# VH-VL binders against Exosome complex component rrp40 (rrp40), part 44

Target 1, 240 residues: Exosome complex component rrp40 (rrp40), of Schizosaccharomyces pombe (o13903)
Amino acid sequence: MAEVEEKGLLSYYFPGERIPDSIISQDGSIRLGPGLVFQKKDREEEIVVSKAGRLHQTGKNAMLIDSRTKRYIPATNDQVIGQIISRFAEGYRVDIGSAHIAQLNALAFENVTRKSRPNLNVGSLVYARVSLADRDMEPELECFDATTGKAAGYGELKNGYMITGLSLSHCRKLILPKNTLLQTLGSYIPFEIAVGMNGRVWVNSENLSTTVLICTAIRNCEFMSDEEQIKYCKDLIKKL
Below, E stands for the ipSAE of ESMFold2; O stands for the ipSAE of OpenDDE; V2 stands for 0.75 times the mean of E and O plus 0.25 times the DockQ between their complexes.

## First folded at step 23 (VH-VL; framework fv_solitomab_arm2)

Design z3 (from y5 with light chain Y52N; at its last read DockQ between E and O 0.33; V2 from the best seeds 0.66)
Fold by OpenDDE, fold request of step 24:
Structure z3 (fold): chain C 240 residues (1-240), chain A 120 residues (1-120), chain B 106 residues (1-106)
Amino acid sequence: as target 1 above (240 residues)
Amino acid sequence: DVQLVQSGAEVKKPGASVKVSCKASGYTFTSYYMHWVRQAPGQGLEWIGYINPSGGYTDYADSVKGRFTITTDKSTSTAYMELSSLRSEDTATYYCARKYRGEGQYFDYWGQGTTVTVSS
Amino acid sequence: DIVLTQSPATLSLSPGERATLSCRASQSVSYMNWYQQKPGKAPKRWIYDASNRATGVPARFSGSGSGTDYSLTINSLEAEDAATYYCQQYSSSPLTFGGGTKVEIK
């Protein structure tokens, strides 16, 4: 009987597979990132993979599935960049790169009333948080922090440039507090950035040329080492 | 089958409050917007408000704003409207209406209506 | 607010005749619907998104229009078509209805 080698960290998992208990810290609360869900089976709670990918530990008690899938599957509390595709009385339909078009209520903004609601146009970009995610339903979005109720950067993304088609893993790396690429770029050029967990990144800088340059760097540096990223950035800046 | 069943007729005095219920069945209650529309005797339809599926967002018409509240009870799949400080002008048949979820933007199902009469 | 004006207020026609109901919006709308209401009954969805018939709506009914001008047409009136028809815009809040057109069959 070929001993099925127990999958561990960095192993590839398929949806429905259970994360082995040997990998799960028994001490304290575990934070599940994308691709992992709690499931109750026979009165026991287990961690199950919801997306195909490799298991990564991002902290002492934090794990996620790194999926290279191009299709974004909405998850509650994900920050996403969406594009307004239609407007109606209650709000907006928003493309967030998922199977379903998301819904954004016009009142889902900080301290907004019907009269003061943002007037987003078709084609407008919005940074939003997934407030509701169901496989069988259109996801719902909100443009405020769930805890504080403040905008916290959520809302319309004006100007700038949106990068699409980034790997979800790359986006996850970009949102880390210490990102070599972004820090390096920031040391040379001031810019604003919004990172969506849906494989989209928005950048704005002083001018379009610099914005595009930054976006190019972000796209090209996904598989570079820190040293390579630094060198790349330095070389790129010289071209400005 | 989707059904919206509303509470019975109400007769109230001016200044009183009225609460009307709309019990939903045949679908996932928490997945759809619920709207309220009223119709005064012999008059047209007037939208007066909605509540989103989660119940976190409501919007009311100016004609009832400050006096009108929509709530939901998820456990009973029931939407409620409450109108306070009733006026004679509030005399109407009140309808709950479910909003279609999809590309179309319309009401797909209606309650049978609740007649509210405000008389001194 | 978007004001919807329906015309005529009342339309009295004989069976077999063609009926055209008009709905004009005070500003351009992207979503226009029609509801049929019979006396003592709740409204029913009839035409949605300007030109789509709801389930169960006879083929003799059609909707058309864009921008500010919309119409509902009944090609050959039947007795059962006697009702009030309301247009509704779903493009902006607040939602608004037209005043309705009452179709009477002689």
Scores: ipSAE 0.885, ipTM 0.954, lowest interface PAE 0.5, mean pLDDT 93
Fold by ESMFold2, last read:
Structure z3 (fold): chain C 240 residues (1-240), chain A 120 residues (1-120), chain B 106 residues (1-106)
Amino acid sequence: as target 1 above (240 residues)
Amino acid sequence: DVQLVQSGAEVKKPGASVKVSCKASGYTFTSYYMHWVRQAPGQGLEWIGYINPSGGYTDYADSVKGRFTITTDKSTSTAYMELSSLRSEDTATYYCARKYRGEGQYFDYWGQGTTVTVSS
Amino acid sequence: DIVLTQSPATLSLSPGERATLSCRASQSVSYMNWYQQKPGKAPKRWIYDASNRATGVPARFSGSGSGTDYSLTINSLEAEDAATYYCQQYSSSPLTFGGGTKVEIK
C-alpha cells in the first residue's frame, strides 16, 4: 500500500505577531504578500502579521498570510489523487482534500463486471477524474477516460509515496511536456508519477527511500530555474 | 420540493412484461442515483437495483437479475423499471427511491408505489 | 448477503410506554437505517446512520447500536407511532432490509 506524507503547514498567526527570524530568508530581498508588513522595532526591521491566517511561502523569498480555507475546490475533469476512507454498498468514499468527501462507484472502472469489481482497502490511493463537481454536494469520481472509457492511467496507485500541499501552479508545471526536473531525474532513475490538480503527487520507484528522495526533489524544485533543477538532480544522484 | 410520482397500478398475466415509471421533479435528476424496491402483499421490502442517471451504471440484486431492467430518460427526468416474464410471485408494490447525496447512506425520498398484480 | 433479523415481529403496547425495536445483522455493518411505513403508504426515512433522526421525526424516537446490534427506541409511545418499522443496511451490496416490527397501540 502507498505511503502518504503527513501534511506540514505553517502555524496560524494573529495580527501583531512577529514572524521568527528562523523562517525568514537572508538571501536577497524578501517580498511580502497580503497579510504581512515590514515594521521597525529597536532599529531592526521585522516582519509582522497584519491579518489572521496561516503563513505560506509562495516563492524563494516570498511569503503571505492565507486567510482562506486551503481546501481543494473540485472542478469537472480535474485529475485528482484520492485516499479511500470507507466502503459502502455502491462503492467508496474518497478523500480528495475538498470540503466534501468524494464518492467513487465500484463500477466506475474500465471493463468492470460484478465479478471483476475492484476491492480497494481503506487507505489505498486512487488516481481519478472528477466527473461531478458541485459546491454543495459530494463530488463524484471516475477511474476511466470520459471519452474513451479506457483506464488511461486511472485506478489504484499501488506502492510508492504521495506528497501533498503542492500549489496548482507547481502541479501544472509538473505535467508540462518535457518538464526539466522530471526529464532529468528520469534519465537516471526509472520511476512512475501521477499528478493531481488537488495538490497531490504520487511517485513510485525501485524502493521507498529512492521514491521519497524523488518526492523531496519535486517539492524542493518549485521555485528553481531549469539550470538549478538540472544541477540539483545531478547532486542528488551522486548520493545514490 | 422533491417529488417522485409513479405510474398507475397494473394487472398482468403470467409471461407478460410491465414497465413502471417514476417521474422526478424538484431537483437535478442526473445528480442522484435512483433505486427500486418492491414489497409483496403483507411482506417486507426487497431491494431490486439502481441506476446512476449521469454515468449510466446499473446494478441489480442477484435474486432478481436477468428479468429486471432499469433505465432513465434524462429529457423527462423519469426512471423506469421493466420486469419481463412475469410470474405470480412478482405481485407486489414497486417503489422508486432516491439515494441521498451527501454524508449518509440512505433513501431520502420514495415514490408513492405502483401495484403490479399478476394473475391468470 | 447480510441478513437483518428484527424482533419482535409485533410489539403491542399502551400509550406512554417505552418501545424498543431490535435489528441484528449477520455481519458487522457501518450504515444502518430505519424506515417507518404505515398501511397503504410508502416507507419514510426515519433514522439514518444508526442514530440520526430524519427531518420531522419526533424527539421521542432514538436510534442506537453498532456492529451487529441495533435498536430503535420510542420513549413514550403515541397513537401516531403505530406503524411497521424496517431496518436497512447500506454497507454492502445487495442492500437488505429487516423483516419489520409492527408497532400496535393497545
Scores: ipSAE 0.655, ipTM 0.846, lowest interface PAE 1.4, mean pLDDT 86
ESMFold2, look of step 23: ipSAE 0.548; ipTM 0.796
ESMFold2 (binder alone), look of step 23: mean pLDDT 91; pTM 0.926
OpenDDE, look of step 23: ipSAE 0.865; ipTM 0.945
ESMFold2, fold request of step 24: ipSAE 0.609, 0.504, 0.627; ipTM 0.826, 0.790, 0.837
ESMFold2 (binder alone), fold request of step 24: mean pLDDT 92, 92, 92; pTM 0.932, 0.932, 0.934
OpenDDE, fold request of step 24: ipSAE 0.880, 0.880; ipTM 0.951, 0.951
ESMFold2, last read: ipSAE 0.589, 0.646; ipTM 0.823, 0.843
ESMFold2 (binder alone), last read: mean pLDDT 92, 92, 91; pTM 0.933, 0.939, 0.923
OpenDDE, last read: ipSAE 0.877, 0.883, 0.868; ipTM 0.947, 0.949, 0.940

Design z4 (from z2 with heavy chain Y100T; at its last read DockQ between E and O 0.28; V2 from the best seeds 0.66)
Fold by OpenDDE, last read:
Formats: structure tokens, sequence, C-alpha cells
Structure z4 (fold): chain C 240 residues (1-240), chain A 120 residues (1-120), chain B 106 residues (1-106)
């Protein structure tokens, strides 16, 4: 039984992961910084990662996730990966890594009615398109293609993990039809990927290990040549 | 100061249509959801519908769906509700109500109300 | 649809007495709000998110509750508190209000 080494301080966490109790000081009220949220599960309060990054302790009872994310400025028609931060009657508030929290109306899905609206939970990930970006307004999101009205991959991102803090340039490269890194990885491991222009990438594969491996590759290969990427991937896969 | 000023009272016959206005001032109109709530004489409050900040999405109560239409004019910072195919049961005071921004989920400001009377 | 049931329908009390208004939801809700309405006037936000007083609301007012059961309490009634109080849920569409509790001061 490979002793799953309990992730500690400075470890990299993905959204949805629980912070181990062993890291949390039992003395006093814990102050959660960015990237961490309190979640009640089965009547127990747990600290869950909302943003991918490294866990830092800023004080005896203060923790945050350092995602090194540059502030994303929303632009119309950008595909983005967001995290649901609240649910209310009209829809959802969505963190897309911008200065303002985005709004996603519950009806902003393909062929949706009030009765058939998706039931997204706080913490859920969503792949969406920025439908409105104004400096004076909260960005608005839609989960369908603007031209066809079809979902076209937009919607809830179930399972998998979200990478945060990627450069916008790296994300732009990843969405290109011919991407050496993704093609190479795909030749070894089947996976799903959503690339946001907001510096976020979502990956899902067969198991957690392969998903983490792919995420690691995506993070580390940003400045590598095609040849280096191929070599890196090959070496990484050998570790599986 | 935030203000919502509604149009005056209306008296209509069954089957007729009326358009009620709600002029907003004192805030960025396009940044907030606008809701409509009605109250029949001597009765409680009933939610009627909403329009999102951009005006692209609306939803209505089943009781008025297909008959009522909510719109906005950004240039005048005015929300409208058109009531068509009026019924006696639609007799009520109609309120526009602004949904607060941010983490709050409540109506923070209300119009003074517009009384619509439907009588034969 | 989430049905909100308020009780009692009418509450007649003397100044200085304690009033407790109940609001029960047919399903678990979040973001329960209370509005005060005086005759001939528009509703006013009073309590939001179950327990927060709106600006200008006297300290004698308090809100509590979770899940399906919520309450608004007035610790010591004053004449100016005479009004109808409505609970409202903002968790699910359609938005719904309770039937209201009319508070009368003797």
Amino acid sequence: as target 1 above (240 residues)
Amino acid sequence: DVQLVQSGAEVKKPGASVKVSCKASGYTFTSYYMHWVRQAPGQGLEWIGYINPSGGYTDYADSVKGRFTITTDKSTSTAYMELSSLRSEDTATYYCARKTRGEGYYFDYWGQGTTVTVSS
Amino acid sequence: DIVLTQSPATLSLSPGERATLSCRASQSVSYMNWYQQKPGKAPKRWIYDASNRATGVPARFSGSGSGTDYSLTINSLEAEDAATYYCQQYSSSPLTFGGGTKVEIK
C-alpha cells in the first residue's frame, strides 16, 4: 500500500482537495486566505482548496494557496474556466480569476429551462464563454457557443483537476490545433482537456496519477522546445 | 441616492395591455438585476420575474409566463414590464425591486409601486 | 417551488412585549430574508441572510434560523414596529415569499 505521503506545507494542491488536519493548527480560529474555503461535509467542517497552487502558512493560524495567478482581464468571447462560489435563484457567481466575480445565469445553457437548469454546486468547475465584459459591470458568462447555440464543450467540468496560474501565452499555445505537448501526451494517455484564456486548464484522465502527471507536464513544458517536450513527456511517462 | 421611480396607476379592461416603467437613478443601472413583485389588494407579495443586468436573460413566474414581458432601456436606465392579456387576477400593486450586488441576495431598493386595476 | 409558511398570520401585542415570527420552508433554503411593509408603502429590507440587520434596523430586531426553520424576533415592541413582515427565499427560482405576519400594537 503505497503510503500516500500526506501532503504538507508547500505542497501543490488542486481544487477540491482537502487540507489535512495534521497541517491545521488546532489552536484557535483558522483564517483562510485566497484559495481556501470552509466546506461542510457530513457535519464536519473541512478546509478545501478552491484554487490550485502551493499551500503556504502565513501565520500560526493562517493559510493560503499561492496560485501565482496574474489577474485575468475578461474579454468578450474568451473561453474561461471558472469556479462556482455561490448559487442563488438566478444562477451562479463564478470566480474566473479576474478582479470581478463573474455572473452565470442559470438559463445560459443549451436548451435549458428553469426546470432543467443545471445543478452546480459551490466549488464546481465550469467551462464558459465570456459573453459580456465591461469595466463597469460584472462579467457575464454563457455555457454555449455564441454562433451555434450548442454546448460545444461548455458546461460543468466534472472530475479532473484544474491547473491555475498558467501564463496567458501558454494557454494560447495549448489551444492551437497542433500542439506537440498535448499530442505527445495523448499518444500515451487518453485525457480530456479544457483550456481557459484566463490562465486555467482543466484535465481529466483515467486516474488521479495520470491526471497529475499530465498537469505537471503542462506546467513544466511552457518554455521547452518541441523536442524537449517530447523527451520530457517520455521520461515522465516512465515514472508511471 | 438610489431611487426607483415607477409610472402612475393604470386602469384597464380584461384582455388589454399595459406597460409599467421603473426609472432607476443613483447607481449603474446595467450592473444589477431588476425584479418585479406584485401584491394583490390585501394579499401578500408575489414574485413576478427578473431581468439580468445585460438584459439578455429573463425569467417569469408561471402565473404570468407568456403574458408578461420584462425589458430594459439602458439609455434611460429604465426597466419595463408589459402586462398583456390582463385578467382580473392581475389587479395588484406592482413593484420593481433591485437585487443587491455582491454576496448579498436580497432586494435592497424598491419602487413606490404601480397600481394596476383590471375591471370590466 | 419552495413554499414559505409564516406563523402566526396576525400578532397583536403590547408595547414592550417580545414578538416571535416564524417562517418555515418546504425545502432547505439559503439566503432567507425578511422585509417590513407598512400600509400603503413598499416593502423594505429588514433582515438579510437569516440574521443580519439591514442598515437602520433597530437592535431590538433579530433573525435566526437555518435549513427550513427561520424566525424574526422583536425583543421589545415599539409602536413603530406595527407592520407586516414577509420572509423571502433567494435560494431557488421562482423566488417566493411567505404569507406575511401582521404585527399589531395594542
Scores: ipSAE 0.902, ipTM 0.956, lowest interface PAE 0.5, mean pLDDT 93
Fold by ESMFold2, fold request of step 24:
Structure z4 (fold): chain C 240 residues (1-240), chain A 120 residues (1-120), chain B 106 residues (1-106)
Amino acid sequence: as target 1 above (240 residues)
Amino acid sequence: DVQLVQSGAEVKKPGASVKVSCKASGYTFTSYYMHWVRQAPGQGLEWIGYINPSGGYTDYADSVKGRFTITTDKSTSTAYMELSSLRSEDTATYYCARKTRGEGYYFDYWGQGTTVTVSS
Amino acid sequence: DIVLTQSPATLSLSPGERATLSCRASQSVSYMNWYQQKPGKAPKRWIYDASNRATGVPARFSGSGSGTDYSLTINSLEAEDAATYYCQQYSSSPLTFGGGTKVEIK
C-alpha cells in the first residue's frame, strides 16, 4: 500500500475528521475557533472538524477552519489520484478532494470480468481519469484510457509516497513529457510518478527515503527556472 | 421531466427470445446507469443487472447470468434487455430503473413495466 | 448474496394506527432503501439511505436503522398508504430486495 503524507496545517478537512496530534501544541491549553470541536472518544479527548475547510493556526495555541478556500472541481478527462474510502455494490467510493466523493466502478479497468475484478482496499491509491463531472453530483472515474481502452498507467498505485496541495499550474508543468526537473532527476534515480490535476503527486522509487527526497524536490521547484532546477537536482543528488 | 417508457406486453413460447425496450427522456442518458429488475406474478422483486451507457460495461446477477443481455442505443436514449431460451419461470413483469447519481444509491425512476408471459 | 428478511409479511391496521415494518439483513449493510408498490404499478422511490424521504413522500413516513436491522414507520396510517413496501440494499452485488410487507387498511 502507498504511503500518504499526513494532513497538516493548510490541508483541507471535512466534518468528522480528526486533527492529527502532530500539529497540536503541547504547550498550554488550545483555543478552538469556528469549525473545530473537542470530542471524547474512548476516554480520550480529540479535536474534530465540524465544517469543511482548511486548517489555520491563528495564534500560538489557537486554530480554526477557513471555509473560504475552494476544493478541487472535477473536469472531464482530468487525471486524478484518489484514495479508496469504502465499497458499494458497483465498486468503490473514492476521495479525490472534491466536494463530492467520486465513484469508481469495479469494471472500469482494462480487461476486467467479474472473476478478474480488482480488489482494492480502503486506503489504497488509484490513478484514474474523470469520466463524468457534474455540479452537485458524484463524479465518476475510470482506470483506462478513453480512446484505447488500455490501462495506460491508470489503476492502483502500489507502494510509493503521495504528496498533496500542489497548484494546478505546477501539476500541468509536471505532466509534460520533457519536464526539466523530472528528466534531470530521472537521469540519476529510477522512479515512477503519477500526477493528478487534483493537486496530488505520487512517486515510487528504490526506497522511501529517496522517494520522499524526490517529492520534496517536486514541491520546492515550482517557481524555479530550468537552470535553477538542474542545479538544484545536482546538489540534491550529492546528498544521496 | 424524467420518464422511462417501456415496450408493450409480450406472449412467448418456451425456447423463444424476447427483447424489451426502455426509452428514456428528460435527462442526459449517458450520465446514468440503467438497471433491470423483474417481478414474477405475486412475488417480490429480483435484480437482473445494469449497464453504464457511457462506458458500455454491464454486470448481471449470477442467478440470471448467461441468458440476459443488456444493451443501449445512445442515439435514441433507449436501453434494451434481451432474454433468450425462455422458460415458464421467466414469466414476470420486467422493469427498467435509473440509478440516481449523487445523494444516495437507489433507483429514482422506474419504467411502467413490461409483462412477459411464457406459455405453451 | 445479502438476504433481506422483511416482517411481518402482512400488516392489517386501522387508519390512525402506527405501522412498523422490519427489514433484517444477513450481513451488515451501509445502503438500505425502501420502495412503495401499489397493485399494478411500478415500485416508487420511498426512503433512501436508511432515513431520507424521497421527494413527495409524506412526513408521516420515517426510516431508521443501521447495520443489520432497519425499519420503516408510518405514524398515523392513512388509506392511501395501503401498498407493499420493499427494502433493498445497495452495499454489495448482487443488489437484493426483501420479500415485502403488505400494508392493508382494515
Scores: ipSAE 0.712, ipTM 0.872, lowest interface PAE 1.0, mean pLDDT 88
ESMFold2, look of step 23: ipSAE 0.602; ipTM 0.830
ESMFold2 (binder alone), look of step 23: mean pLDDT 93; pTM 0.950
OpenDDE, look of step 23: ipSAE 0.878; ipTM 0.948
ESMFold2, fold request of step 24: ipSAE 0.548, 0.673; ipTM 0.803, 0.854
ESMFold2 (binder alone), fold request of step 24: mean pLDDT 94, 94, 94; pTM 0.952, 0.952, 0.951
OpenDDE, fold request of step 24: ipSAE 0.895, 0.897, 0.900; ipTM 0.953, 0.956, 0.958
ESMFold2, last read: ipSAE 0.669, 0.660, 0.665; ipTM 0.855, 0.843, 0.849
ESMFold2 (binder alone), last read: mean pLDDT 94, 93, 94; pTM 0.950, 0.948, 0.951
OpenDDE, last read: ipSAE 0.898, 0.877; ipTM 0.956, 0.947

Design z5 (from z2 with light chain S93N; at its last fold request DockQ between E and O 0.26; V2 from the best seeds 0.64)
Fold by OpenDDE, fold request of step 24:
Structure z5 (fold): chain C 240 residues (1-240), chain A 120 residues (1-120), chain B 106 residues (1-106)
Amino acid sequence: as target 1 above (240 residues)
Amino acid sequence: DVQLVQSGAEVKKPGASVKVSCKASGYTFTSYYMHWVRQAPGQGLEWIGYINPSGGYTDYADSVKGRFTITTDKSTSTAYMELSSLRSEDTATYYCARKYRGEGYYFDYWGQGTTVTVSS
Amino acid sequence: DIVLTQSPATLSLSPGERATLSCRASQSVSYMNWYQQKPGKAPKRWIYDASNRATGVPARFSGSGSGTDYSLTINSLEAEDAATYYCQQYSSNPLTFGGGTKVEIK
């Protein structure tokens, strides 16, 4: 799974502004995330902001603009939660909360054959990886790790509850190792979680009450400090 | 105007290989699946296989699996089907047919067909 | 695999008569299409999604059906309607066609 780790908030940018070379690591190829584009001007390549927001450095050579928008633009290797909207011979059309409906081929699963392909229904939830993101094409999804070819958690999401409308920034924080909120919750209640970069989170736990509680905590703790999150969770759990 | 133009007729011996082409024009090539259908002389239509719009996925009928290969060249908007290990039973007219990547689960345009004859 | 059975194999009628072509699926399908093919020509999309006429298809043609049973009807046959009609399902892989119904005009 391509984990986007937020290392630092640099500054707020507007569309059309150039990212200064001083901020861009010149060591190797730069990966541009959402809100950034390469532009050629007078034979020089520059990185230009396409969406208003805060610049985040997610790695040595990875940057994105956090526009605080809930609109998801597909990017290659993003993990996303989608809903099956149609089934046909070659596979599925999947709503991933973007402008375009994604496609999931029936063969895009671990060790799948025609006879052993998963049978997803309309309305089913799927955890998938964006394998192709092109402006001129519908996004394509796969339910396996690109490197290992294994499912690695991708596939149908059964029984749990899906949270929608989360900020993309919040989702990016949730996938980070040592997330205070998830660790705190997990210390009290065992649960499964899938975090999509498309503002969707799926949670499953022992019963509906605990699932709802966890979802509530995830929704409400976005702007809380670590200390506040811990306190909030403790108080919430007491109500069970 | 949408057109699918296929390569000319082929005569081959059993065990030989042949590659049939289907050149697309008049539309965005990468917005459609390309399917192949064959028809033996005096017989009905048989689905052979498909390639998805990106070219990343293909599937084939059991009758041709392991012998036939479908590919695309986006730069020339051309789909190809390579027929290997030909058998007499492969004698047929082969058609390419497009299917839209979105809604609409049908073949809306067909090539004119390519006749492949396998004879000793 | 979904098997599509068309009946009759051949239908010989006079101009002005009504023709009914049947297509039965071995299991329920969601997407059924019909193609018209004339001798020496490629198939043409004729009816799509059970009941929709393709562009240029005369109003005398109609399609109906659901589940496993589908039909194509020609209300008043004309000489130009002589062709073989194939049903095709798009619900499951592999895609399959019916055996076809040849319509002949007396």
Scores: ipSAE 0.882, ipTM 0.948, lowest interface PAE 0.6, mean pLDDT 92
Fold by ESMFold2, look of step 23:
Structure z5 (fold): chain C 240 residues (1-240), chain A 120 residues (1-120), chain B 106 residues (1-106)
Amino acid sequence: as target 1 above (240 residues)
Amino acid sequence: DVQLVQSGAEVKKPGASVKVSCKASGYTFTSYYMHWVRQAPGQGLEWIGYINPSGGYTDYADSVKGRFTITTDKSTSTAYMELSSLRSEDTATYYCARKYRGEGYYFDYWGQGTTVTVSS
Amino acid sequence: DIVLTQSPATLSLSPGERATLSCRASQSVSYMNWYQQKPGKAPKRWIYDASNRATGVPARFSGSGSGTDYSLTINSLEAEDAATYYCQQYSSNPLTFGGGTKVEIK
């Protein structure tokens, strides 16, 4: 099963979610801005999200939710990375970071027969195409190419590591055929990659530590020039 | 208004086949799965299967596999259910039902039903 | 297959009485629905996802339950409520219905 990056600063949160202890300062009082509240549980205090948005740190011990950050808005033919939440009669309920949970029919795969249906577990990642997008409907996903019916790289993403919260412009740059960062990294390290227009990127390589380093490089290089990306990659591989 | 209008009653002999139509109106036909359900006289409801009109893929209850075929005609926004090798126990009212695509997993609109009577 | 067992099979009650319809699943389910069917008519959406009333359903109807035990309650029965009510799970393939509870007005 692929691993999913723990949510951190600049990640998107929904009302009711708890802020991980790994983000919270160990010492000193915490000031909460709009979108965050304290909640007591068994003599301990937790920080809980009260408004949807992206977590920002505004000072050493101060945080807030920036509600100007939008959820993913599905568009037909977008490639997305989803996480299986649960099953229902026709297939799977899939989180893609949109307002509605998406549906993935158990038959929406290449070469599926009644006996050879996929058996995806809760928490599994899938690379899929949005086949139905309407603001009043649950989006529908398919794990095959609309024209050919072939998998074309869609399907379960086994092993590897996923990062979230990438901007749309960043993801669009990553899918370019000759992306400088990915070409440079690929010249040193073999890896697989899937890029979702929902701000999610999955990487798989020989081992998890290398995979996480590649994912970190992808996130850290968003605003670098091509030359800076090449140098960053060279410096990164020295840590292997 | 969303409407599902089914074809008229059928009387058949054992061994024949029947094809029931369900014409949809008031919504985008290819955006919603269509299910079929039957109800024997004085009995409860039995799920038959469904079709995704957009992709054309179908699924059926194991208890009814092999004799039922569900199809669609996108140009007329019509779903069809065909049952072959009719038996007297197939006497029932057959319903088409649309799966809701908003929040919730249930049938939101039903056709008026088509009575199929199988007798000598 | 998930078997849904409804009880009682028939409820005969007077107007104003509380009716409680039970639906028990053979396995835990997450999506339980209820449909109302009057004689000679198609079923109608009534309660979805255990407790949500469909549009136009009177407030005297409520649904509850989780796991394997679900119920539909009519708080103050009215003559128009005479019908058969079916529970239906949408959690597992194949979709299955309960046997129905017929509600009659004395």
Scores: ipSAE 0.709, ipTM 0.873, lowest interface PAE 1.3, mean pLDDT 88
ESMFold2 (binder alone), look of step 23: mean pLDDT 93; pTM 0.946
OpenDDE, look of step 23: ipSAE 0.874; ipTM 0.945
ESMFold2, fold request of step 24: ipSAE 0.619, 0.641, 0.605; ipTM 0.840, 0.842, 0.831
ESMFold2 (binder alone), fold request of step 24: mean pLDDT 93, 93, 93; pTM 0.942, 0.945, 0.943
OpenDDE, fold request of step 24: ipSAE 0.869, 0.869; ipTM 0.946, 0.935

